VH-VL binders against o27280. Designs and how they scored, part 73

Target 1, 266 residues: o27280
Amino acid sequence: MDSMNVPEVLEIKRIVEESESVKTFIFSWDFRREVRPGQFVMVWDFRDEKPMSVSLIDPVRSEIGISIRRVGEFTDRVHGLSEGDLLGIRGPYGRGFELMGRDILLVGGGIGMAPLAALADEATARGMRVDALVAARTADELLFLDRLEAAGVNISTCTDDGSCGFKGFAHERLLTLEENHDMAAVCGPEPMMFQVMRILDERDVPAQLSLERYMKCAVGICGQCCLDDTGFRVCAEGPVFWSQELSRVREFGRYRRDPAGRRVPW

## First folded at step 21 (VH-VL)

Design Bh4
Fold by ESMFold2, fold request of step 23:
Structure Bh4 (fold): chain C 266 residues (1-266), chain A 119 residues (1-119), chain B 107 residues (1-107)
Amino acid sequence: as target 1 above (266 residues)
Amino acid sequence: QVQLVQSGAEVKKPGSSVKVSCKASGGTFRTYGISWVRQAPGQGLEWMGRIIPRTGRANYAQKFQGRVTITADKSTSTAYMELSSLRSEDTAVYYCARDDQYEGNFDIWGQGTAVTVSS
Amino acid sequence: DIQMTQSPSSLSASVGDRVTITCRASQSINNYLSWYQQKPGKAPKLLIYAASSLQSGVPSRFSGSGSGTDFTLTITSLQPEDFATYYCQQSDYTPRTFGQGTKVEIK
């Protein structure tokens, strides 16, 4: 029995140029398939299939947005597409973020801001106070600032080169920020997330972090997305995990695996 | 607060070209686009095309493809629209407008540049 | 291209009147519909986006409604400064297209 879902072939309705390296692809979507911030979809370009985070969830318009950074051959091909071209989409998959309390901190690095932008829209719609720490290498790589400002999010920025906001890493900026949030949501490069998680744990701020792993099936049967030590499947029990769950995972922040299952350093 | 300031009115002969500038002040373009919209005397509004200054990518309405070129210079926060092979029918006020990529609406407009094409 | 048809093409009204302008798209444009006000010799000004959302700084006497193909702009208590031409604009499809305009004249 093949338990893999078959991708639905969808037309690219609109492409948003977020940066030189990031585009958001918008599709019509039937929300009988509910989508939550932090869930992911598998994007198929008729040759390869990769997991991508949802950055826009709009049930009123029946639209979903998927933000994709150009980082390799697959994403280069997808970035070459135009409005009207086709992609396969299957999902959504995984466990999304859970909102709690009145005050949330978002910490996003690079493309990791994509699922957090969707979460920010939901949090502000619920009347929560949303603070976002948005990190990138340079000012031109800071993502979703215009959307977050329009939603009433309180933004702090940091850039590696200091071209916008705090000069330095996200966890360094976090040390200088207010500590009174009810929860945090974190997504970005895994080394950044590890450092941010440690600070939030020390401050007793409940945190949820979104992980990235190699995936084939996305429904939890092939084992390619399993975390060492726990057997958690990122595609089924994650990709969003509580910091408590991740504190018991030795591999988090320390190494990753290639498609053949070999350990590689971050 | 961002303002869009356009270059001044022009009178052109048929067959020539015009290049209109649109300078942003009080902020940068960030992820917004700059669209160009024209309005012939006593007529409605017509979208010509837009550029995304952050990426330099432009697209055009089919009617203007091959005659219009839209560019941007991030260092001066200025966008440009050049229309070639001018005809009397191109007599219009030309507006630049800040273009929200998600909504596709125009929340900030330049003051307009009157272009008159006559023999 | 998506045709946008406004009605009426013009109207006369008094201060305090309720004014209704309609806009019809040639096919569904979801709620990707914006309304603009343009005074003589001036650039257009955004009033309403997403069919019903008020732009910042726009008085609450302006409201928008509709989805799909049929949209309405309403001014519930016309003021002297509301003398203008009003345009709808769709942004669901490229090229962006405008209605032909509705001229509102104060009696």
Scores: ipSAE 0.820, ipTM 0.908, lowest interface PAE 0.7, mean pLDDT 89
Fold by ESMFold2, look of step 21:
Structure Bh4 (fold): chain C 266 residues (1-266), chain A 119 residues (1-119), chain B 107 residues (1-107)
Amino acid sequence: as target 1 above (266 residues)
Amino acid sequence: QVQLVQSGAEVKKPGSSVKVSCKASGGTFRTYGISWVRQAPGQGLEWMGRIIPRTGRANYAQKFQGRVTITADKSTSTAYMELSSLRSEDTAVYYCARDDQYEGNFDIWGQGTAVTVSS
Amino acid sequence: DIQMTQSPSSLSASVGDRVTITCRASQSINNYLSWYQQKPGKAPKLLIYAASSLQSGVPSRFSGSGSGTDFTLTITSLQPEDFATYYCQQSDYTPRTFGQGTKVEIK
């Protein structure tokens, strides 16, 4: 695969300002390299390389969009770029979401809505009914609402501070929603995903959850993205896992690993 | 449902400035931008610039760089366009329009503000 | 900047006619093309986006086609309320640019 070794240098075609802290970078893309919702790419700024979720998949326009939250030195540098500037992209990598049935629930927290926005586009294009629970700390951090609304998605919102929609956490809002879904797709802060997974399991709703881990190679050979107790590699067997696969994972919801491989609490 | 309502017509002398307001009602801006488009008498449409109210960032067409300033006040859901160093050629109707960042089209327009520059 | 050229600059037509307006971009803009209708003294109104997608609330007698550099707006069975000026607009590149307009007049 041409994505296994060397990033392709691509021009930033367009930048969408999603929030104070989130931008979507749009690139021309040759779709002979297939991209599925839930897969990720490695973004290279000629100094460092980080995994980023694909939030827009548009084969008709031959474009992909990659949504990036400003959280540190690498993402600060990328956020400082303009249209016409260059980034290296390799991928896509990982296992994406699979659609099943006719009714899907999306539960996204913060930037976790990025891969779910791509999934929502695919689901609505297939004629599925899509409900989305979109969570953030504040109203100004709710992502993709306009895009989801335009796609015909039924949106419920929650914010920690109550500035928009339900005041509280995503799992608390979920308890107040209808239970009639064939599947769910979940992405966001891992503690949120753990709580949401428990509710969905009690409701017997098949769920797919997208995990975040430190990555270097992105193809499963370096071992940096491995999950304790199972040997699953987030970059190869994930990042999207079924809830059944995660039910035996010791670290899920309890801790994460820093770039040095050390356990740190969530 | 959402409407854009602009301030009233203005008559200005050359060398002065004008500030046009554009108030949104029936919702918040969310991620939509607000663009400003002008139309001189008997002429076509000309994009001047836009602001993304959520972030406060604006950008301008090169022709207007240095003379136009576009701002927004999220608390009042109001955008403003100020054009300085007015000339008679700036006589036009000035529109604000809701700007989709992905599509780049304008799905909701204000009613327009006529600005006449004459001595 | 992307130059947008409309043709014709004006036309005369009768109620019930089929009207075709073209728009040519100076370089490929994919399908990032929108059409607007403007009546005298009124703001423009979005009709078509993404070259061929009908805006909500717009009558189905309006349709758009094309990709790349050549685009067409078609009005089937022209109605009295359709006499207006029509503009195309590209949004693939900054700055956004409009065609010069096509005035559709009653014959």
Scores: ipSAE 0.802, ipTM 0.900, lowest interface PAE 0.8, mean pLDDT 89
Fold by ESMFold2, fold request of step 23:
Structure Bh4 (fold): chain C 266 residues (1-266), chain A 119 residues (1-119), chain B 107 residues (1-107)
Amino acid sequence: as target 1 above (266 residues)
Amino acid sequence: QVQLVQSGAEVKKPGSSVKVSCKASGGTFRTYGISWVRQAPGQGLEWMGRIIPRTGRANYAQKFQGRVTITADKSTSTAYMELSSLRSEDTAVYYCARDDQYEGNFDIWGQGTAVTVSS
Amino acid sequence: DIQMTQSPSSLSASVGDRVTITCRASQSINNYLSWYQQKPGKAPKLLIYAASSLQSGVPSRFSGSGSGTDFTLTITSLQPEDFATYYCQQSDYTPRTFGQGTKVEIK
């Protein structure tokens, strides 16, 4: 689809300030270009282009929301923009989450909660029971709590510093929860996802996990997003993978690659 | 359970300023904004501006730009609106309201603060 | 600024009547439309958001409909406590703007 490969210049319609470091940018969107939870877009600030999570999918209002954490030069520039300013958007790209069964567990760490917020909206609209384990370093970094609550999601929280909810890591909190889910969706820091995946696999809970990797083309041509050993292209075969698919990927949870292709510990 | 409690009524002279407080009781602002809306006697509702207390960022209706300043103190869960260069036309009840950033509606309102500008 | 025009400006109705109030936006606001009730000497109270969603704790005799530019608030089986002024409000554009109000009087 030609519109998916070329950035469209769109006006920022609204900015939601999710935290000190995370903003959701809302754009008008023509839903003849379908968008699924777990897909991503490439955001172009007229200098550089980075993949970003879609966190809001609203066909009724003809809007999408893209949540962006301020982490460096590119995202600092984007965070400095106002409503009415322009960004280039191409996409959506990638494979989104697949819903199954009646009861779903969401496990999100930090900005990883963004695609899960979109999934939560879809799951609740289908009448599913949704439990969310929302993790962050501190209480002020817990994302989307008010939005999830309004959607009827049952929320458990954990923070590294104990400032809200369970003190500790997401996988530690997960071990203390009763398990009654037909599937799980997981997104966050890759070490967290690895630990959560191990627990869910031991419990025979089907799990889908969303990965982040360096991307350039986003359509599977350049090979920059390939995973070691399997050749999976995160931008094409992912970013959402089933836990079974990831069990064949030795780098998952163990190391990552920088833009030059060098192996870097997590 | 969250309630917004505003400071008391004020009588002011033209050219002066007024500062109205809005304190969250039974909770905190969380990620909601706090908007200020006024209502002149016998008149409708007029949005003045909003702050997001979590980030400290505010924006204002153009009509009030330069005369209104909206601030928040997260430690006390209190927002403030200051309106300067008061005129008789500023006689109104001033409301604070909890502002949903996605919907843009106002689900919790303060009781209102009557401000009378006369000399 | 988006102009919100309500009709009628006032009305009288009997207990048990069905009452409709309309609100028109000067341009499309999708369903970014809320309705408020305000009783004399009181703050406004949210009734309806997203054009048709009923706020928690609001009696089911209140309902909203519409999208784009034309919206309706309906009160079925009007009660004595429904004497109030009603406002629509758009939130698609900054600044947020309100209709001029509709005063509902029990006759």
Scores: ipSAE 0.789, ipTM 0.891, lowest interface PAE 0.8, mean pLDDT 89

Design Bh4
Fold by OpenDDE, look of step 22:
Structure Bh4 (fold): chain C 266 residues (1-266), chain A 119 residues (1-119), chain B 107 residues (1-107)
Amino acid sequence: as target 1 above (266 residues)
Amino acid sequence: QVQLVQSGAEVKKPGSSVKVSCKASGGTFRTYGISWVRQAPGQGLEWMGRIIPRTGRANYAQKFQGRVTITADKSTSTAYMELSSLRSEDTAVYYCARDDQYEGNFDIWGQGTAVTVSS
Amino acid sequence: DIQMTQSPSSLSASVGDRVTITCRASQSINNYLSWYQQKPGKAPKLLIYAASSLQSGVPSRFSGSGSGTDFTLTITSLQPEDFATYYCQQSDYTPRTFGQGTKVEIK
């Protein structure tokens, strides 16, 4: 993996409307540059640059998809783009998910389902049994359900308002599910991941969790994404971490750092 | 199982407008789009446009730009296609179809709505 | 717009025959190609998507192949219910476009 790359200017081939706040941008991709679920790319709109998880990996079509949630000025601009418009993409970076076993549980919340959707595709392609717990605030915010179903994933949903599936949070729903998975992959709000990890640990289910942090360089140099107190760099040692690794990370599930480096609670 | 049920046949005068409905029964649109495809008598299929009911965003074929409006009501799981300034050439069966945003295929079709434009 | 050209426009065949229909795109559409079957007075029915993926519920005698610009729909053993018009459709570009259709008639 080449960790230092100049953004490649790519044309948005297609845009998938995932929800009111999430779009998936599809690009042609040269798969001589391998990308794995859980890895991220830096997306450059020629003004600013943000890390984004890859949500679609299709070597057959030579395409990747990047799902972006509208949350600020950068993403507002990106969401204003149309098919045919250009974006700069560099990467992929970071450590992706590792698949193991026969049965895998995916637990995702909101946009956290993006990397898990890609992982689901790979897992199902490998003949694994995939269960996915998809969480969101409301039914309209549940992501990738149709895509996951098409891939043969067994889906369980939960929503905060009960508009779809289990009424409650992902960890609460998880407590009601069977304990028969060889591994789990988790991505979503950190408080959710924290609770989910605890449950999985109690069940002795190996778990990988994808963290989201403010990343600037993406190559482990600037330190903006360092985790207390381990010094793990989310962009280099992560964003995918094993449960055992995160158990050593004090800030996990407790606080994060804003762009200025200040601690802010979840 | 999701089905698309369209409104009934229409007979219109040139220059008038027609609005066809497409209701999803047995489920919701979820993340799928609804495309509208028409077929003139004895002719092939022609894509007119698409809406993503979940977001309300619509796209149209350039041929119909300014003349076609596609809308959706999520509360009733119904999509609509309105075609204005009708011409005799607009005489066709109009289909709504569920549109897979990733694959771009149409896996579920309405039964079609015959629209006849005649003076 | 992407132009889709089917060949032949029509063909006559007998039950049990192997039928092959081709579709050519004016430019590469990767594997974003679907095949539909339409019977008179009915809506089209999806048979194949992604050039070669069989839609659920479609008999295995139907198959699709191809990538780029040239695609083929094959019916290994034509059945009585297979007499219909078939359309290819590209979904790599907007607007979505269809072939002109191939009518499979009984010999």
Scores: ipSAE 0.918, ipTM 0.952, lowest interface PAE 0.5, mean pLDDT 95
Fold by OpenDDE, fold request of step 23:
Structure Bh4 (fold): chain C 266 residues (1-266), chain A 119 residues (1-119), chain B 107 residues (1-107)
Amino acid sequence: as target 1 above (266 residues)
Amino acid sequence: QVQLVQSGAEVKKPGSSVKVSCKASGGTFRTYGISWVRQAPGQGLEWMGRIIPRTGRANYAQKFQGRVTITADKSTSTAYMELSSLRSEDTAVYYCARDDQYEGNFDIWGQGTAVTVSS
Amino acid sequence: DIQMTQSPSSLSASVGDRVTITCRASQSINNYLSWYQQKPGKAPKLLIYAASSLQSGVPSRFSGSGSGTDFTLTITSLQPEDFATYYCQQSDYTPRTFGQGTKVEIK
């Protein structure tokens, strides 16, 4: 087998239309290379390379799914691809989610639901009770609802415009839910994650959160994804962090660094 | 419980077009697609194409490419199949079915629409 | 296109019989195989998906097995309401394709 750091050229087996801006690309996968929810892969379109979360892990079918939101030139090109086209995939990289307890709360916003959908599948397969709070700007942007429902997940939704479920943000909806869980997994816009983490900490619910940062090497060498002060590398020590770890990260929920190293607000 | 209700039977002349509707009741399409499958008298099932109402993207079997158009109106939860340049061999019962994008199965079917093409 | 071939095209059976229908794909379709039941004048009804998963509301006497190219639908004890035509359908490739059908008739 080739090194995990060498992109393997894979055929797009299927494309799932999740929303106007999100597609899930399905690939055959050799599961001798283990992959866990929360880990990411580097996707190479032979021009550029970007980190993407794994949203589907199916050892029975020997397939994985990668959900990609259309946000720029790279993703525009990828969204223009068809079934049968090729992409380079290397990885997986990073630390994934750890499951514990009997019941878990998933809180996701937008494309942040991608790794959580994979985690939901694993949790339900283990016989855990899974509650999911799914957030989006509008009803048409809510992701993976049908898939989660089919897996037996208890779903609560919230939308900014109130077109589906609770009108408001995820942390606001969470405040209306009094039930505690053995653990929580959170992924979405960083301001959302910041607020959600604070609520969960106050409730003494152990929480894991997945961060997004600019990545180049994905192997902890270049330092482009290094978090200020702590020295945490999102690609190596993350992207999944415990709330206790993130409490030490000053920039969390406040700003990130762009490819030029400049501080950019969320 | 979601149900698919199709428009009524059609009798058409050769060369004309037919447009069949498929309305979802008891819910919305969400992430599901709508596939169209036809069945000629005494024959098997033939997949024609699919639309994802949420995105409006459709794909077709090559056999019908250029002659079939599948559309959807999310506001009314209705999908449409239009078949042009009708021939006698297009005489069949046309079904719409809810299409799971991940599994590719059809778990909910319309009642079918009989289309007869005759001179 | 993927060709789906069912065997047999028709069979005669009695109530209480074990019935087995086979479906073969022209190439591997993983487990993306579904089974449908159709009665005269009615739309098809989904019985099995993912080769072996029983659709909600379908009696447990129905079961599916197989992967790759060879698949089987089994009815452990045929009931009067089970006399119908059965179709397999692959969903690994586009276009979606069906078997030619198997008619289960009363002996």
Scores: ipSAE 0.933, ipTM 0.961, lowest interface PAE 0.5, mean pLDDT 96
Fold by OpenDDE, fold request of step 23:
Formats: structure tokens, sequence, C-alpha cells
Structure Bh4 (fold): chain C 266 residues (1-266), chain A 119 residues (1-119), chain B 107 residues (1-107)
């Protein structure tokens, strides 16, 4: 067994309050274990274990950040923790984003901005021009705006209620933007990603999209995160996929499997 | 550009309370926090506590716990610091400052509020 | 709490001089160290963050270095407007703590 699969008990160094429902937990990290934007880790609170996106990668400080949205019992417990408390972390797992070209477009919705924030840091550090379309239901749910701005990212916002930026969905805002990019990275609600991918494809912009599925093992053996027809395992072949790969995935943007394996619509 | 504007000078008696306001102009707090730092005459800087206006959660230095309350109103982009049971030692200039949650630095400061505690 | 100790507490210098101020933390604070400038009757002004990152709008004659416990603020060529008190501040731990300050006076 690879030591990577054994959770390391780590102290929460700092907690960043991103929004009412999202916190970023900072940990010391041994970067002999490489982490890439788009990869995820399994977070263990000694009762349950859940996959979480890496939203900060700082090899200078030897730290990583994990952003967690409060959505259920597990995350409720985690959100109740304080600096100095302990969590188990194993990973990283999955395929991360690849950077190409000089200009990159990031399209994120809600907590989907977590891996994109890490990608933005890497892209800007490489001297790339980064544009980000950040979407949320309301202004107070927009994530990482200040951090992205500090990194030199050009931001466009959209909210469902129009409380900040464009009133509407990300794909609608994207249609109003005429500029093309060398590549795009997309992460958020799957219906959003589906529409965004369609637009990017029409514009001949290469796109990578990060999928979310129920995960159990994170090592490609249990099959819980397996995509229909293709057999792609989100934890192994993903979670980042190229648009060409997702074009082969019938369920993408249409339905998903719940923890019981039942087909459920988005 | 965002600026922090604080309320005016206060003169208080021992045992009383003081509440200082800090209003952000030219923008909102967004994901930044607001820290309160005081400086006694001829002395250094002392961190008192911080609030994240977006979430309303506040943390305090142990020295001031139970005596200081930091609040924020997002609708008016205003943060408040209330210090109770005032003592002569609380005589100082009180500053609010924008707090970067990632870096922990204070990049924008209010002009300060002088609080004098005397009999 | 993390204790921050600056050296020296005060110094006299002339315009054009190279000025160096040190700050020591009681334990490692990584690079979570900021430097501030304060003039009489004014609020502090951020100069350097993350130990060595220059804040926007700050002249390039200011620079910061260090990591762990020992940090340095350097002014390559002191200007008339640089006579002030300087503070270091750690942000790795709560509560945030400041050095006692270094007053840079005109010789």
Amino acid sequence: as target 1 above (266 residues)
Amino acid sequence: QVQLVQSGAEVKKPGSSVKVSCKASGGTFRTYGISWVRQAPGQGLEWMGRIIPRTGRANYAQKFQGRVTITADKSTSTAYMELSSLRSEDTAVYYCARDDQYEGNFDIWGQGTAVTVSS
Amino acid sequence: DIQMTQSPSSLSASVGDRVTITCRASQSINNYLSWYQQKPGKAPKLLIYAASSLQSGVPSRFSGSGSGTDFTLTITSLQPEDFATYYCQQSDYTPRTFGQGTKVEIK
C-alpha cells in the first residue's frame, strides 16, 4: 500500500472564511508529495471521509488550502472546527488541469471556483493572462474574488439575482463576452458546465472541465464514481476531463448516480 | 479606492463604555476582515480583535475577551468596536484596518479614533 | 503569543544612507511578516507583506527579506519622507502581534 493512501493527521493551521457556507482550511504540507490544481484530497474527520478540492497550493510556505462547502453532517462537523484542531488528509488524487497557451479563461460556479483559484495562481505565476468568470447565486456567495484580483486576474462576475455583475447564469454571461482564449478551465454545477462547454466548443476553445461525482475509495477500485458508457472513473481518469472526453459521456449534464447507484437528474 | 473612515474622538469616565465605528467607502468589505488595533500614547501597536463582516464571526485577543465586542453591518459597510469597563490604561488611539485573511496583513487603515479615559 | 523583537529601537541616519532594521520572532512564523511605516499623528502604512513582497505604491527603495524567525527591512537610500517609526507584524498566529517599533531619526 502506498503511503499516499494512509491519511496523515494534520493540524488546521488557519481558517479562511470565504463565505457564509465556505471555509478554506490551511495545512502544512510536505511537497515531496506533489499537488496539482484540479486534484482532490480525501478529508477524514475520524468519523467519515469526503473528497475535497485543493484551492491553495503554496510550495514557498509549504502549505495547501482545502475549501469546503457546508452541505451536510460531515461538513457541518468540519465547519465547527477551529485553528489547531486536527483532520486526516490523504492524497492527492485524480488528474489535475493542464495549462496551455498564453491566455486562459476560467469559468467557475460556487464551490467550483476552489480548484480554479489554485489554477489561477499557477497560471499567473507562469506569466499567463487569466480571465475569470465567477458565478454564484448571490453576491455574498461569490468566492475568491479578492484573492484572484490580488493575483492579477481579470474578473467578470454574474449572479442569479443580479446583486453583483451580470444578472443571469455563467453561460449567458459568456455569450456576451467576445474574446477568445487559448484554453478554458471550467468547474461548477454540471448544468452550468454543460452549457459552457457547448459555447466553448462552438468557439473552438479547448476546454477542461472538472466533474463532481460520489466517491468512496478515491483510488479507482470501488466504481462508485464510474461514468456510464465510457467507464471513466472520476477519481482516476478525472476529475478533470477534456471536452472531447466528456462528449463521449452520455450522462454529462443530464444525470448522475447517487450513493445508492440510482440514476438521478440534475 | 476603498477607504476606512472612523468616528470622532471620545472622552469617557472610568467604568463606562465606548463604541467606535469604522465605515468603508468606495467599496464593500467583500472577503476581507476588519481588525482593530490600538496605540497608547508613545507606545506601540496592539491587536485587539477581528471580524469577518461577510460571515459576522469575530475573534478577540485574550486580553480583551469579555470586555470588547466587534460587530459589523454589511448593509452599511460599517464595523464597530465596543470596549466596556474602561480604565485609564485604555486611553489610546484606536484604529480599524482591513485584514487580508490569507496574508494577515493590514493594507488599509482608518484615520484612528482617540479615546481618553479620565475622571 | 508570538513575541516580535525589533532592533534597534531607534537609529539616526542621514538622507542617502542605507538603513537596516531587523525583526525577530520568538518562534518560526514562516514568511508571514509585514512591515509598516508610521508617522506622527498618522495611521500605520503597509510597506512589505509576506516578508519580501512590496505593497503597491511603495517605493522600490524599500525591501524585505527573511523567513522563519529573522527578518530584515532595508531602505537602500533614505529619503526625507522616510523618517518615521517602523513596525514589524506577524500574521502566522493569532493574536496578531507587532514589534515594539524602530524610530528612524534625522542625524
Scores: ipSAE 0.934, ipTM 0.961, lowest interface PAE 0.5, mean pLDDT 96

